# Designs tried in a protein design chat: VHH binders against q9fdx1. Part 12

Target 1, 300 residues: q9fdx1
Amino acid sequence: MEEDGSDWGGLAPEILINIISRLTIQELWTGPMFVQKSWLTVCRDPYLWSIFDLEPWFDSYPESTHLWSPEFEQKVDLMLRSVVDWSEGGLTKIRVRHCSDHALSYAADRCPNLQVLAIRSSPNVTDASMTKIAFRCRSLKELDISYCHEISHDTLVMIGRNCPNLRILKRNLMDWSSRHIGSVPTEYLDACPQDGDTEADAIGKHMINLEHLEIQFSRLSVKGLASICEGCPKLEYLDLFGCVHLSSRDITSNVSRLKWLKEVKKPDVYVPRSGDVAQTERYGHWRLYDERFDIQAMRI
Below, E stands for the ipSAE of ESMFold2; O stands for the ipSAE of OpenDDE; V2 stands for 0.75 times the mean of E and O plus 0.25 times the DockQ between their complexes.

## First folded at step 4 (VHH)

Design X14f (framework vhh_6fv0_2)
Fold by ESMFold2-Fast, scan of step 4:
Structure X14f (fold): chain B 300 residues (1-300), chain A 126 residues (1-126)
Amino acid sequence: as target 1 above (300 residues)
Amino acid sequence: QVQLQESGGGLVQPGGSLRLSCAASGFTFSDYYMYWVRQAPEKGLEWVSTISSGGSSTYYKDSVKGRFTVSRDNAKNTLYLQMNSLKPEDAAQYYCAKDFWTEEYSQLYGSAFDIRGQGTQVTVSS
């Protein structure tokens, strides 16, 4: 099997394709400068900009070192800021990668009705812009800050306190499904958060309405898991893949109090590629703990 | 001054093969995603295949996977579509299209089919 390569569109690419397709052949033939000015004119209808979603484009585009460059980040930031302006405060969903505090702060100030924010793989987003999001975007329902290593537990506290409608949190720390492990900068890997229990406590204390939680490769202990399970009684989905400090017994005893729980993803076996020795060492031989995991005990 | 000129179409029997070419001029060919799109007599425009600016990534409509292969020669400013095991359903006018934006902007702003040429007719009959 293979992924459907026929789909070129998320909402933003689909909208731009539809807008640009309305240009005459003569406009397309006059060259990029003329066409770009025409594009900017037609794309400024606020009705078109309730959603800005680049995830389909990143899914169809192969991982590359250039995605981690300052130049690429600046282009994502510029596009996000432009869409924020064109939406005239109407944006409800933003899904991007490789943005920074600059564009996100701009969006926070102008998009109070934001309900979905996904900023996966944005190493230059910090608590500074995320605190602004928490304070200004109080209607937030879904937050995906996976692979954002400069964000700390302070963001989770602020989001939990200020966004009572939050139902989905994705705080995954590593994307080992990447085909190009060597494309991820060392600086980014070195920034990976180490204290899972502080983040787990923030979630358990402040995100009481959470229904979906992903914390893959978190270093939380049984204490952190207990905090989550006690504090988030509405959880329906819990993804603990790669959480090396949790045993099957710890998981079973803690999730038993979650009356609505439909699915738990266990800290399962990870088989690194033969060239991934450094990453395996960085995550502390976690495979040794997986052999103790009782898969039958976790079938809910 | 941007020009795209398709060639290589013709009449083939089911199971036959054709190799389509698209000669590009008037722009920096190596900076753009390129596409093959087709239009059958009673159907609208239909996407067939995509190739990234450097040729490292290719995408296909599900019905042509394993039968069609897109490639490019950036030194010659030429795009190709190798079509094998042709079916009656593949009969159409075939167009090459450049992306509206360079690859860099396409990732951020989205893609559109910039079709310039007259296309090349593919007929499959038995």
Scores: ipSAE 0.000, ipTM 0.112, lowest interface PAE 17.6, mean pLDDT 74

Design X14n (framework vhh_7nfr_2)
Fold by ESMFold2-Fast, scan of step 4:
Parts: sequence; structure tokens; C-alpha cells
Structure X14n (fold): chain B 300 residues (1-300), chain A 126 residues (1-126)
Amino acid sequence: as target 1 above (300 residues)
Amino acid sequence: QVQLQESGGGLVQPGGSLRLSCAASGFTFSDYAMSWVRQAPGEGREWVSSISGSGGSTYYADSVKGRFTIARDNVKNTLYLLMDSLKSDDTAVYYCAKDFWTEEYSQLYGSAFDIWGQGTQVTVSS
């Protein structure tokens, strides 16, 4: 188990974060993670900070994956802000969870070349910071705002109008590991965006270059689906899992006009990915939403 | 630049006591957890003890619990290790180590300790 305290200066910061996240406290104390002076050079070299991706960390340890809390959100915000500073505006990819408007606003002001933004399960991200992302990060190609219930169709309109290179949108409303609607809390269901057609219309009217769309558990009707299929002719992948208002006939009829479509996921043909990650995602998502409601209740 | 200067080691007989000190400079001392790490001749590094930035939380390896006390003085930027009931197995070079992460980051990523000094030799023998 013991290893030399070798120079880690040659590793990308993303890889260093992955290695650290996979070690137990005992392993950190007895072996490879006695950090040498060279780590300061790695973490502060702006050239190495083009990507900040915490998704592998959340995937590596189910028990070490922090569920949303106000304290955890503040730590994610601080971490993201520091990485933005260390990158000197060079960040092109950000994939985090549980951040807030504060950190995203900071990133929007300083990272104009951002191409990928994933902020899934961030209940305190609103249209305020996302509008700023839209106006300042015009090179955006990928956006994952899954499980961000304070973001509305206004964000989709602004992103669509200002980010002409957007190719991938993930706007999933409920964790796919919990596919049975009856098993989720009623207050969570009530807080999900209710008008799927408004969001579908925004996508169809403003995101004309979209190639990949996920809108799992959207309440869109056949009218919303028609808007997407008419407005996004370049779609290659469409995930409609859990869209309870759409029949197989509605889907087949509308997607027939999409000449580049390679795959469409329907409720009856989509199989959720199995394993510890799926279980962590499910329990993390529900707890996240319960804690968010407690905070909103205190504010009122 | 970060500098850590260990002192207080020496030759002591079994059952004796020593106090190690580490003078820190080049960073905001109270923002970082600090640790003592030791290395016996021909062996790997072994974590001994850690203290949070505020001094409110302390942690010890099972081999030293009840015998060693870690402490810090944030006004003087100094880390201490108070070693009682020393055993021959405690013979090692003792290094002062700064956490790579600030307190907020170490809670997200876990602690990773960086050794900057030459250490101080502790020899327990008759």
C-alpha cells in the first residue's frame, strides 16, 4: 500500500482530483498523497485549467458523494470560484453539482470561452446567473441543467438566442433511477416545471442546431413535441423517457421528419443504467429537493 | 514561498518526553490543517497526527493515541507535537506537513499533506 511520494506535477488537475477522491482517509495518511511542492505548480498553472469536472468524483464513491446542503453548496461555490481564478479565464468545460447563482455569475464574467456547462442538481441556480451565462459564454456547445427546478423557459430562450453553437441540451426533470412516478414525494412533483410545452416551444424556436436533447419526465404534449421536431431538424438523439403525455404513436409520427435521427428513447424501451451510481443519484436527488424546500420555508 | 522548519528532536531514553516545534511561513497558517508525519529508517512515511486550522479538531494514529498531543499557536504560526512515554518504535525523522487544500477544499477532496522541511530526528534508545 505504500508508495513513493512521487512528483504529481505531470498530471492534469482533473486527474489529480479523481485520484484524491478515490482514496480513503487511511490511504491518504500512509501513502501516495503526501503532496510534494510540485503540486502548487500543477494547480496554479493556468494552462492546465481548461477543464473542471467533478462528475467522476461523484461517480467514484456513493458514500462519499455529498448530498446538497447550504454548507456543501458554499464549498462547491468556493472551489469553482478558485478554479476560475486559477484558469485566468481559460476554462472551457465546467461539470459540477450543487452550485449556486453566485459561482456561476463569477464564472460567466471570467470564462468567455466556456463550451460545456453541467450543473445538475443545483436548486439555487436561477435564470439570473443563467441569463448571464447566455450573454457572456456565446461559445457554449453543451448544457446540462438537469434537476435544476428554479431554471425556467426564459433561460432556454436566452441560451438559444445567444449560443448558436449549442448542440447538446440535457433538461431532465427527475432522476432516471426513480422511474416510477408514484414513488416520489408529492411536493417534489408539484415543484417540477408544470408547462412542458412552454419549454419545448423555447427549444424548438431558438435551438435550431441541437443534435442531442434529453427532456426526461417533461410534461410536454404532442404540440410541444411537434415544436421540437419542427424547430430542431439536426436532432440525432432524443430522450423522452418518462414523458407521460406522449404515446408511441405521437412520437413515431413527429420524429419521422427528423432525417438525421439515430436514436429516440421512449418510456417503454429505455432501460436505466444499473449499479451504485444509479442508487446514489436517486437518494441524492430526493434529499437535495427536501433540503431546498426547508430553506425556502425559512426565507418566507 | 511556503517554509516549514522543524526542531526539538534528539536522543531520549524509553519512557522519556520530547516537544517538537514547526515554524511556518509563506502562507496563512490558520487556513490550513497541519500534520506530523514520520519516517523510520528503511520504512515508508507514516501519518502521526493532524490538527484543524482553528485547532478545534485533532486526530491521532492508533499507535500514538494517549501518548502524543498535537497543538498549534496561530498567533506565532507554530505547530507542536508533545510526545510522552516514548518507545523505541517512535524512532524516526519527524516532518511537519501542511495540507495542500484549505479547510473548505479538504472537506471536499480529503487531506493531502505536503512536506517542505528536512525534518527533525527523534531517536529513542538506551
Scores: ipSAE 0.000, ipTM 0.117, lowest interface PAE 19.3, mean pLDDT 73

Design X1f (framework vhh_6fv0_2)
Fold by ESMFold2-Fast, scan of step 4:
Structure X1f (fold): chain B 300 residues (1-300), chain A 125 residues (1-125)
Amino acid sequence: as target 1 above (300 residues)
Amino acid sequence: QVQLQESGGGLVQPGGSLRLSCAASGFTFSDYYMYWVRQAPEKGLEWVSTISSGGSSTYYKDSVKGRFTVSRDNAKNTLYLQMNSLKPEDAAQYYCARETFDDFWSGTPYGMDVRGQGTQVTVSS
């Protein structure tokens, strides 16, 4: 039961997807959520819902304009809200995409023991729900807000101040070269944050226990990098891929103070892109052009 | 008209191997992600494996990882599932499915278009 995806915990998301996919959005919003009464008891067992992780399912489906639709967002929000209710406050890990402030605020109010939150590519999540996460979910250890362009440095300040156990932050920004791919709305790409140093300063000042940081395609300067390296002395992993304002020399000189650093990914200028491949395989296998590791260590 | 035809199932002993095939027609096979799903008589439909349109990325259910290998031949419009070290719990009707673009979540449990009759895999004695 308590082990990985072969137990009832791993099966429950499959059952939920099976049920929800059979309903139109109108049926989900105006009619009863459950059609199959036998599965209602299984899905409502709170022991199944310490973890809600949709990342494997997003990896199974190609990126398309349908994922960016209001209808799809509503289905994700409904699933998340339902799982929050069924967990009876027991959720410790949430990994979803394309959710909104509505479902995330609902989770913040009801899941005080949340340790992992990943909400990649959620354009309608703002500082409003993230501030609520910061105040209510103080046990947070991992945060992935990659490609969430309405979240600002204010969220980083609030998370850093209120979540002292945060060890992993992923704040990767969408690559502008992706503008050629019609599945991602142009309005979303145009909203990409430009305040690299402001965000770097928030991280350095407030996230002192950070061990893993990814800030791919950040516009931070050497001043922002210095702030992170001074403020986060426990860093073991630093991913600066695509950070075009940083030189190898800037990185080497600043990371020398990080006594625990095991790996740094430098800002090389190539993003693997070929038709739909890069967009559909984000959780598959990223291979960086000219991968360079300054500090290597045998793992685990 | 979209058609998917599964074959290659049969009776094997535990620890045995089978190779399933799915012949696709009526669409541009090389443009679509493909899936293998299965259904045992006393259980619901389970996702088993996914392969990207070009074949470079593959994904597996945890319980089959390391034992099953999905592959495709886009020149022949054929999808394959190599199943090794078969266990009694792998016994099921196996279906191939293509991705859907009309509504990611509509009509199928996994956003998939399941058209064929499937191929039966029995693991016994």
Scores: ipSAE 0.000, ipTM 0.131, lowest interface PAE 14.1, mean pLDDT 74

Design X1n (framework vhh_7nfr_2)
Fold by ESMFold2-Fast, scan of step 4:
Structure X1n (fold): chain B 300 residues (1-300), chain A 125 residues (1-125)
Amino acid sequence: as target 1 above (300 residues)
Amino acid sequence: QVQLQESGGGLVQPGGSLRLSCAASGFTFSDYAMSWVRQAPGEGREWVSSISGSGGSTYYADSVKGRFTIARDNVKNTLYLLMDSLKSDDTAVYYCARETFDDFWSGTPYGMDVWGQGTQVTVSS
């Protein structure tokens, strides 16, 4: 994908991470406490904060239960709120994980020029803050709400209606590649969205400029896929990995109408999972294999 | 020698306004960011607002945003908190505090090394 942000802006997030890592939980209770120091004055310069991207940090940090703690969420919220304040409305890109409605609502009210929002694995973000994002951040071009189980199809409707320039949507429901699956709170896994076709209809009816769509492990049927393919004629990338209700025939017949489609990641082969049948699994007894195909190869 | 002295507190009706002042002495006032911190009876200390040494940047707790304004006069060495639309939940002792350099790294809980005596604000029911 496209690289985000300036390499020269990397120093400011490193300083923030170092400052926040030194704070005790008691200091978090009193709100952000800022000290006038030359290095912190640099961090408060609004020109540093058009982009706040923690994805490189998360990519380098080992997965652990610690990331799913209330204490970690509070530190992410504190960083995000501080950057929102320091940006003075200038933030255009936010990529974080494990934030909450509190910090995201704060950002929505103060960052009207937001173009990119990624909040992967944020179990305490709901439609409440996402509705504010939809109404206040109308310039959104990219949204990644993967692994956010408290967000419903209502968010997709609101974003689609209010953000006409949205070109990238990532709404993946399960992170099977991660080793942190056992660390996710069970209540959030149980809240996994079940309305594949309702979400697909929202996308097809309201997101006509989409070029990139990921909906891994969606429960959409062929009707939902048809809605997307009819409503999103600019699609260039479609990721349907784990969408177990779709057959290869369903995919082939529906994607044929997408004239600019360059790649489709298919649900892959469903294989019943061999195992202890006395143990209950949230997602049933099955195995998936990841296979990708070039859409151009399908037209030979 | 180094001292902060608050004034301006008192009794006020809900919806009323107060202006708190903090007179600083014994140090170069403009070199330090300053904060207001409050403590309600039986509660912990709550940070309210901060202002940079130059006065160019201000920060507010969510509970007071849009209602309170922090300001400073570096010629008079005085910090102010203008409090509008006061609520019963604003009842507390309000402290003026000087922010220190490197407090985040030292692990000091409040990032502050000099505190005033406090001024009582009571919003009557």
Scores: ipSAE 0.000, ipTM 0.102, lowest interface PAE 16.3, mean pLDDT 74

Design X2f (framework vhh_6fv0_2; at its last look DockQ between E and O 0.02; V2 from the best seeds 0.00; counts 0 for: pae E 12.5 > 2, placed apart)
Fold by ESMFold2, look of step 7:
Structure X2f (fold): chain B 300 residues (1-300), chain A 125 residues (1-125)
Amino acid sequence: as target 1 above (300 residues)
Amino acid sequence: QVQLQESGGGLVQPGGSLRLSCAASGFTFSDYYMYWVRQAPEKGLEWVSTISSGGSSTYYKDSVKGRFTVSRDNAKNTLYLQMNSLKPEDAAQYYCARETWDDFWSGTPYGMDVRGQGTQVTVSS
């Protein structure tokens, strides 16, 4: 922000709170805290920190190998720990990427009212911190652990058993077609979990109240899908994009028992990437148009 | 101050090859990931390739994979891009960039530190 600090320095605290409450978290962290001391005091008000959401920032910036560095992870961890402290136990929603077990364990100890936890692309989050989340943050309603490849089915079991209000689970895996290989470390792509049926079984056995499930690029089979559909009767949304081992018929036959299902995203249909074959077929077919189509083509 | 100087651009026919160089100074080159980026007229910067600080890991935009090879010589503080099988869509001003970390605290967007004048690659007909 490019505010004139001298113009704002005399504002009453209630007016400052109204102005500050309208800022994004990045604007808040970088602007008002450095204007003058009165703004710093207002910025530390615990009611400002009930929600910590960095997803708009991450969505607006290009992928880069820097985001996967230990240095960036340490900055995210520091910021999360600071917000946890400032919230004084009032933090209910966390949405970040690239954090670690250290920051999550710290949050689990201090944020018992947590309802939303999204930690996409956090390679150094494991079952250790997630077990603590499951036991300490029992009000959890939404969990996004997409691209957290050191988290196993054990987390799914523990969350399902200890967080009965969970309604939204996102457990998307990296695209095996390597659409993002330039920014994502190759070794991390190679370490992607392969046991989709074990995770699906954990979900089906322990998450009976689930309404929204995303498991893009999971390698589950029809057996895993059956477990989910039997165990999660309240599902309204199911995202199976990239689940290469499921056919359309596998999906149709299993989701038919889900009375509340409003939307399912199916895996892609395989189409060869070869342009030469596809172009030859289209060109050849176009040249073989019968006489009635030949007249229509000439009008263009 | 950090300086990056690109060279090696020129005019080539489709299917031809060029080798771009980027001379680096003002920082410890071997500590940094390096990038190649390019810009066509009326377009924003487009990422092309990344190389790790030691040179052991390389990454490419899908449209150039198999045709372009990034490399570095840390003893000479020089970054290279070997461009083979060039296509008309590869024509652009090419820049090298040093990785700069997003500093949330300063408000600096995460990005690639582009400082040189770039070098023009033109692909005929």
Scores: ipSAE 0.000, ipTM 0.141, lowest interface PAE 15.2, mean pLDDT 75
Fold by ESMFold2-Fast, scan of step 4:
Structure X2f (fold): chain B 300 residues (1-300), chain A 125 residues (1-125)
Amino acid sequence: as target 1 above (300 residues)
Amino acid sequence: QVQLQESGGGLVQPGGSLRLSCAASGFTFSDYYMYWVRQAPEKGLEWVSTISSGGSSTYYKDSVKGRFTVSRDNAKNTLYLQMNSLKPEDAAQYYCARETWDDFWSGTPYGMDVRGQGTQVTVSS
């Protein structure tokens, strides 16, 4: 890029490191790294690369179908692989979207101290790379695999068995926000996993230290919920939004045993008649015909 | 003017070995990550290996791990690829590439600046 920002050539390397460490990844990749050699050299300092977080960029970027293209996935994979190289094994947090097994396997082999992994909306990540993460990144504390439809319960078993410090799991299956509904390809939505109880059992049996769980739009039954509540006694936050097979009664009776639970988000969905589905989807919201309940108010 | 000159290719039988070299000039070689890429007949460019500027970090395509070793000699401005246990699927034109600073998103995969004519590797009996 030849867009002129500022003359940075006179700054000492230690000042550049201090400035660059405070830039967003978008600012770093679109400006300093490509404008002059000294900035590229500084940007490859491993001390800058303990964290690689693209979520602020995605939060500010308008949703569009090109984010779901192979070309965009390749760009994200390239960024992630480059940062893995520059970190020299020092990455502790990765938050990206639209990556693939190729880049994630690369990171698993080289970043043993990874504590946070978020790979939301990565339809080409499978159990193959996630199994490597489980075996190699045993210090994992937070995992966000929301909207990753090729990941199965086998990943949850492997992560649970090998990452005893896991505290936060986000396994949300649908993003019904109004900004996303018109831009997500139908074929990715159709790949959404249907087996809620198998995943719930994996969580309940293997993730005993879990404090925060999100499983929006899971098809788990009361048996799956019971498995989670029995197996994860340290839960403080539970998000069951869109879990259409759970009643408020089922939730209340099962969560009563979770003595540290501070908040539960119940399913709160309106199931439209088939003729209303297009209207609901276009607005990106299910109609709420029940009230949410506050677990603290119920427990006091 | 940046120049990259590959050499060391040839005809080898399956299971054989070759050592490729890349002589670099026209830039400060020790400042750049370097890549080996290959192109089989009627196929696109395929990344094979990466080595960091100081040589401390190396990375490989899964299918070549344990068989190929990348190294560099910054004093000689030379990049190497040792290829052992060669398979028919390794037959390709091999190129070395320097990282690009201006636009690694548009021209070639993995942000590579390919300057040389490459060196041909043929695997057959």
Scores: ipSAE 0.000, ipTM 0.120, lowest interface PAE 13.6, mean pLDDT 74
Fold by OpenDDE, look of step 7:
Structure X2f (fold): chain B 300 residues (1-300), chain A 125 residues (1-125)
Amino acid sequence: as target 1 above (300 residues)
Amino acid sequence: QVQLQESGGGLVQPGGSLRLSCAASGFTFSDYYMYWVRQAPEKGLEWVSTISSGGSSTYYKDSVKGRFTVSRDNAKNTLYLQMNSLKPEDAAQYYCARETWDDFWSGTPYGMDVRGQGTQVTVSS
């Protein structure tokens, strides 16, 4: 196979950009950047880095404890910071997992036009960086902070106050029952702070323009749901999957207030009203609930 | 040929200091992030520190923060790791590595396709 040494080095930058723009992120990071200096320069063209989306890769990659390691996190942070640099402020969409405050704060300071931020499964993203996002990324339309345990309701308030264009919020929590056992570190699962009603209040009070809300496995009560339904009249999509403290009646009565609601995902398991479900018990005690409550009887 | 050569390891007492060096050749050193990793006996590779191409950004493992300092001299094609307040748990073979992304996309956190032979750090009373 004659190595047709086609000296790609002679191609006009515009042509190279066109070629490179057709590559996946993975292809871009594993190939052209290392060919020669001219290619590296082209690969760093801001035009190529208006969107940074790793979700396709994460979706294709099996869940592993390795992804939750500090070492992997550091790699993600490095990549994100590089992309932020190359974007020269033109970055509008970030979809990553397992990043930390280090990278996110860096992005917040340099990406004023950010419209989409998805940072699922980022255990070391805290209020520190997310507050920066709230203040500096005011054009935010979509936020996914699912499985981020160090983000509090205070951050949600800040986001609501500073990001009036927010239309989509995903704040899903980990499912303790089945899907993540073995792949997610137990320590992380146990560290999940649940303040469902407080978060719900923050959403209802400050995010009036929400059209899409996901709060899977939240421990919010009917009071929290009411706050959301009253405060977010434009909701079209509401995902309450896994919200075991809500009854079917509670959901039906409250979502009826939403005139634009197209779809509501309901919990498949309901906690009977008669049981003083100590709302205050840490998610880790759900194992205790399984022992006390015939889960099969609660499956609708 | 891309080459990395570590040096500066040795035996030190707890609380002592060492300075590791890594000499790079065969590539444009200033274009690459560089890593320090270590491997203790019967343990896997562990990430220690990263430094950006220009040296403006540095990253550390939590256990070495405040004690270790990574730096580089691009004019000399050399990477450094100043290790202070050494602990027994710091004892390992230390490697410098060039940034690669292949391992990332394969799901491993280390870009270890280009690394040196390592230098041994022993911490003993």
Scores: ipSAE 0.187, ipTM 0.554, lowest interface PAE 1.6, mean pLDDT 83
ESMFold2 (binder alone), look of step 7: mean pLDDT 82; pTM 0.821
ESMFold2, look of step 9: ipSAE 0.000; ipTM 0.202
ESMFold2 (binder alone), look of step 9: mean pLDDT 81; pTM 0.817
OpenDDE, look of step 9: ipSAE 0.069; ipTM 0.587

Design X2n (framework vhh_7nfr_2)
Fold by ESMFold2-Fast, scan of step 4:
Structure X2n (fold): chain B 300 residues (1-300), chain A 125 residues (1-125)
Amino acid sequence: as target 1 above (300 residues)
Amino acid sequence: QVQLQESGGGLVQPGGSLRLSCAASGFTFSDYAMSWVRQAPGEGREWVSSISGSGGSTYYADSVKGRFTIARDNVKNTLYLLMDSLKSDDTAVYYCARETWDDFWSGTPYGMDVWGQGTQVTVSS
């Protein structure tokens, strides 16, 4: 609607141009406004809007409660909607955080050639917009819905059935590297999915061409792992870090059938050279998925 | 009140060193990426260096790589620029700036919403 978002829209194109200059120069994560003014004309070309990737910027953006605010979400949604319009349906890759159903529904209706969708840490994305993505964006090859607690196994079923080219799925449930758990809304933490085996079964039954799977901190059992290993014979990479219900023996016996498997990350893998936190400092993160310590998440 | 205040500028001979500081107040300093920007007499602004909120990532303009080091102290709410092997071409007013794309509603410069008043660096014999 011309009335909505157009009154301050004079600033939006220039801000988006600044962001796009950041995305084309991997080493220039900040994208200061000192990027040459010539980009102001060039970045408005719809053919340049095949990719909208904010991940390098988010990797550099400060950790803050502001990222979880309705105001920040509205800004991300508005930028995504603007890029969708400027792309004239040409978007093939979207990597954002903290977006909502509103912007994703808009993108689903207008970007049928979408191949990559990453929406990490988007608490207000639900099965409603993801079902739309599944039906309209059938060329999808990569999906990252990590830390999206309102998305259920129904999305996995729909994506698996409708996106036959899906090769990469990232469905990690805990950002174990995060040091600002206190800045995350409690309602988001309470919504953390507990049905690991149902999600594993959806993956195994419907995502037969999957080559890369990350399901860190999933509560899946050996039965769920068996479903994945039986249903996804093309797996080359499997990340099970933090999957507390799986033993090394269970993993070894089940992954032996995956003839193309190149790497498996096991639940008890210590990351010795992560520059941030020791394994012991992350002990509290395991409790969110351990039934003995997180009664609120279980609510059975 | 959100503000940035630079210090440490002055007159220095070619080949000399200076340490610039930027004191931040009125906001949670560690939540923001910070930049140093300079403006030489009669020229436009030139980006010099940036540092992430945690200090884990640093970036430099090609003109200063290997000579300048950006650093921050999140306990003291202070940004630093350590300048070695100074050249006459480094003569400029140096500004620290807070980076954010949250300036949609503020009308401030794109990608940077808070600027200091600047500190003069003169490299001359």
Scores: ipSAE 0.000, ipTM 0.144, lowest interface PAE 11.5, mean pLDDT 74

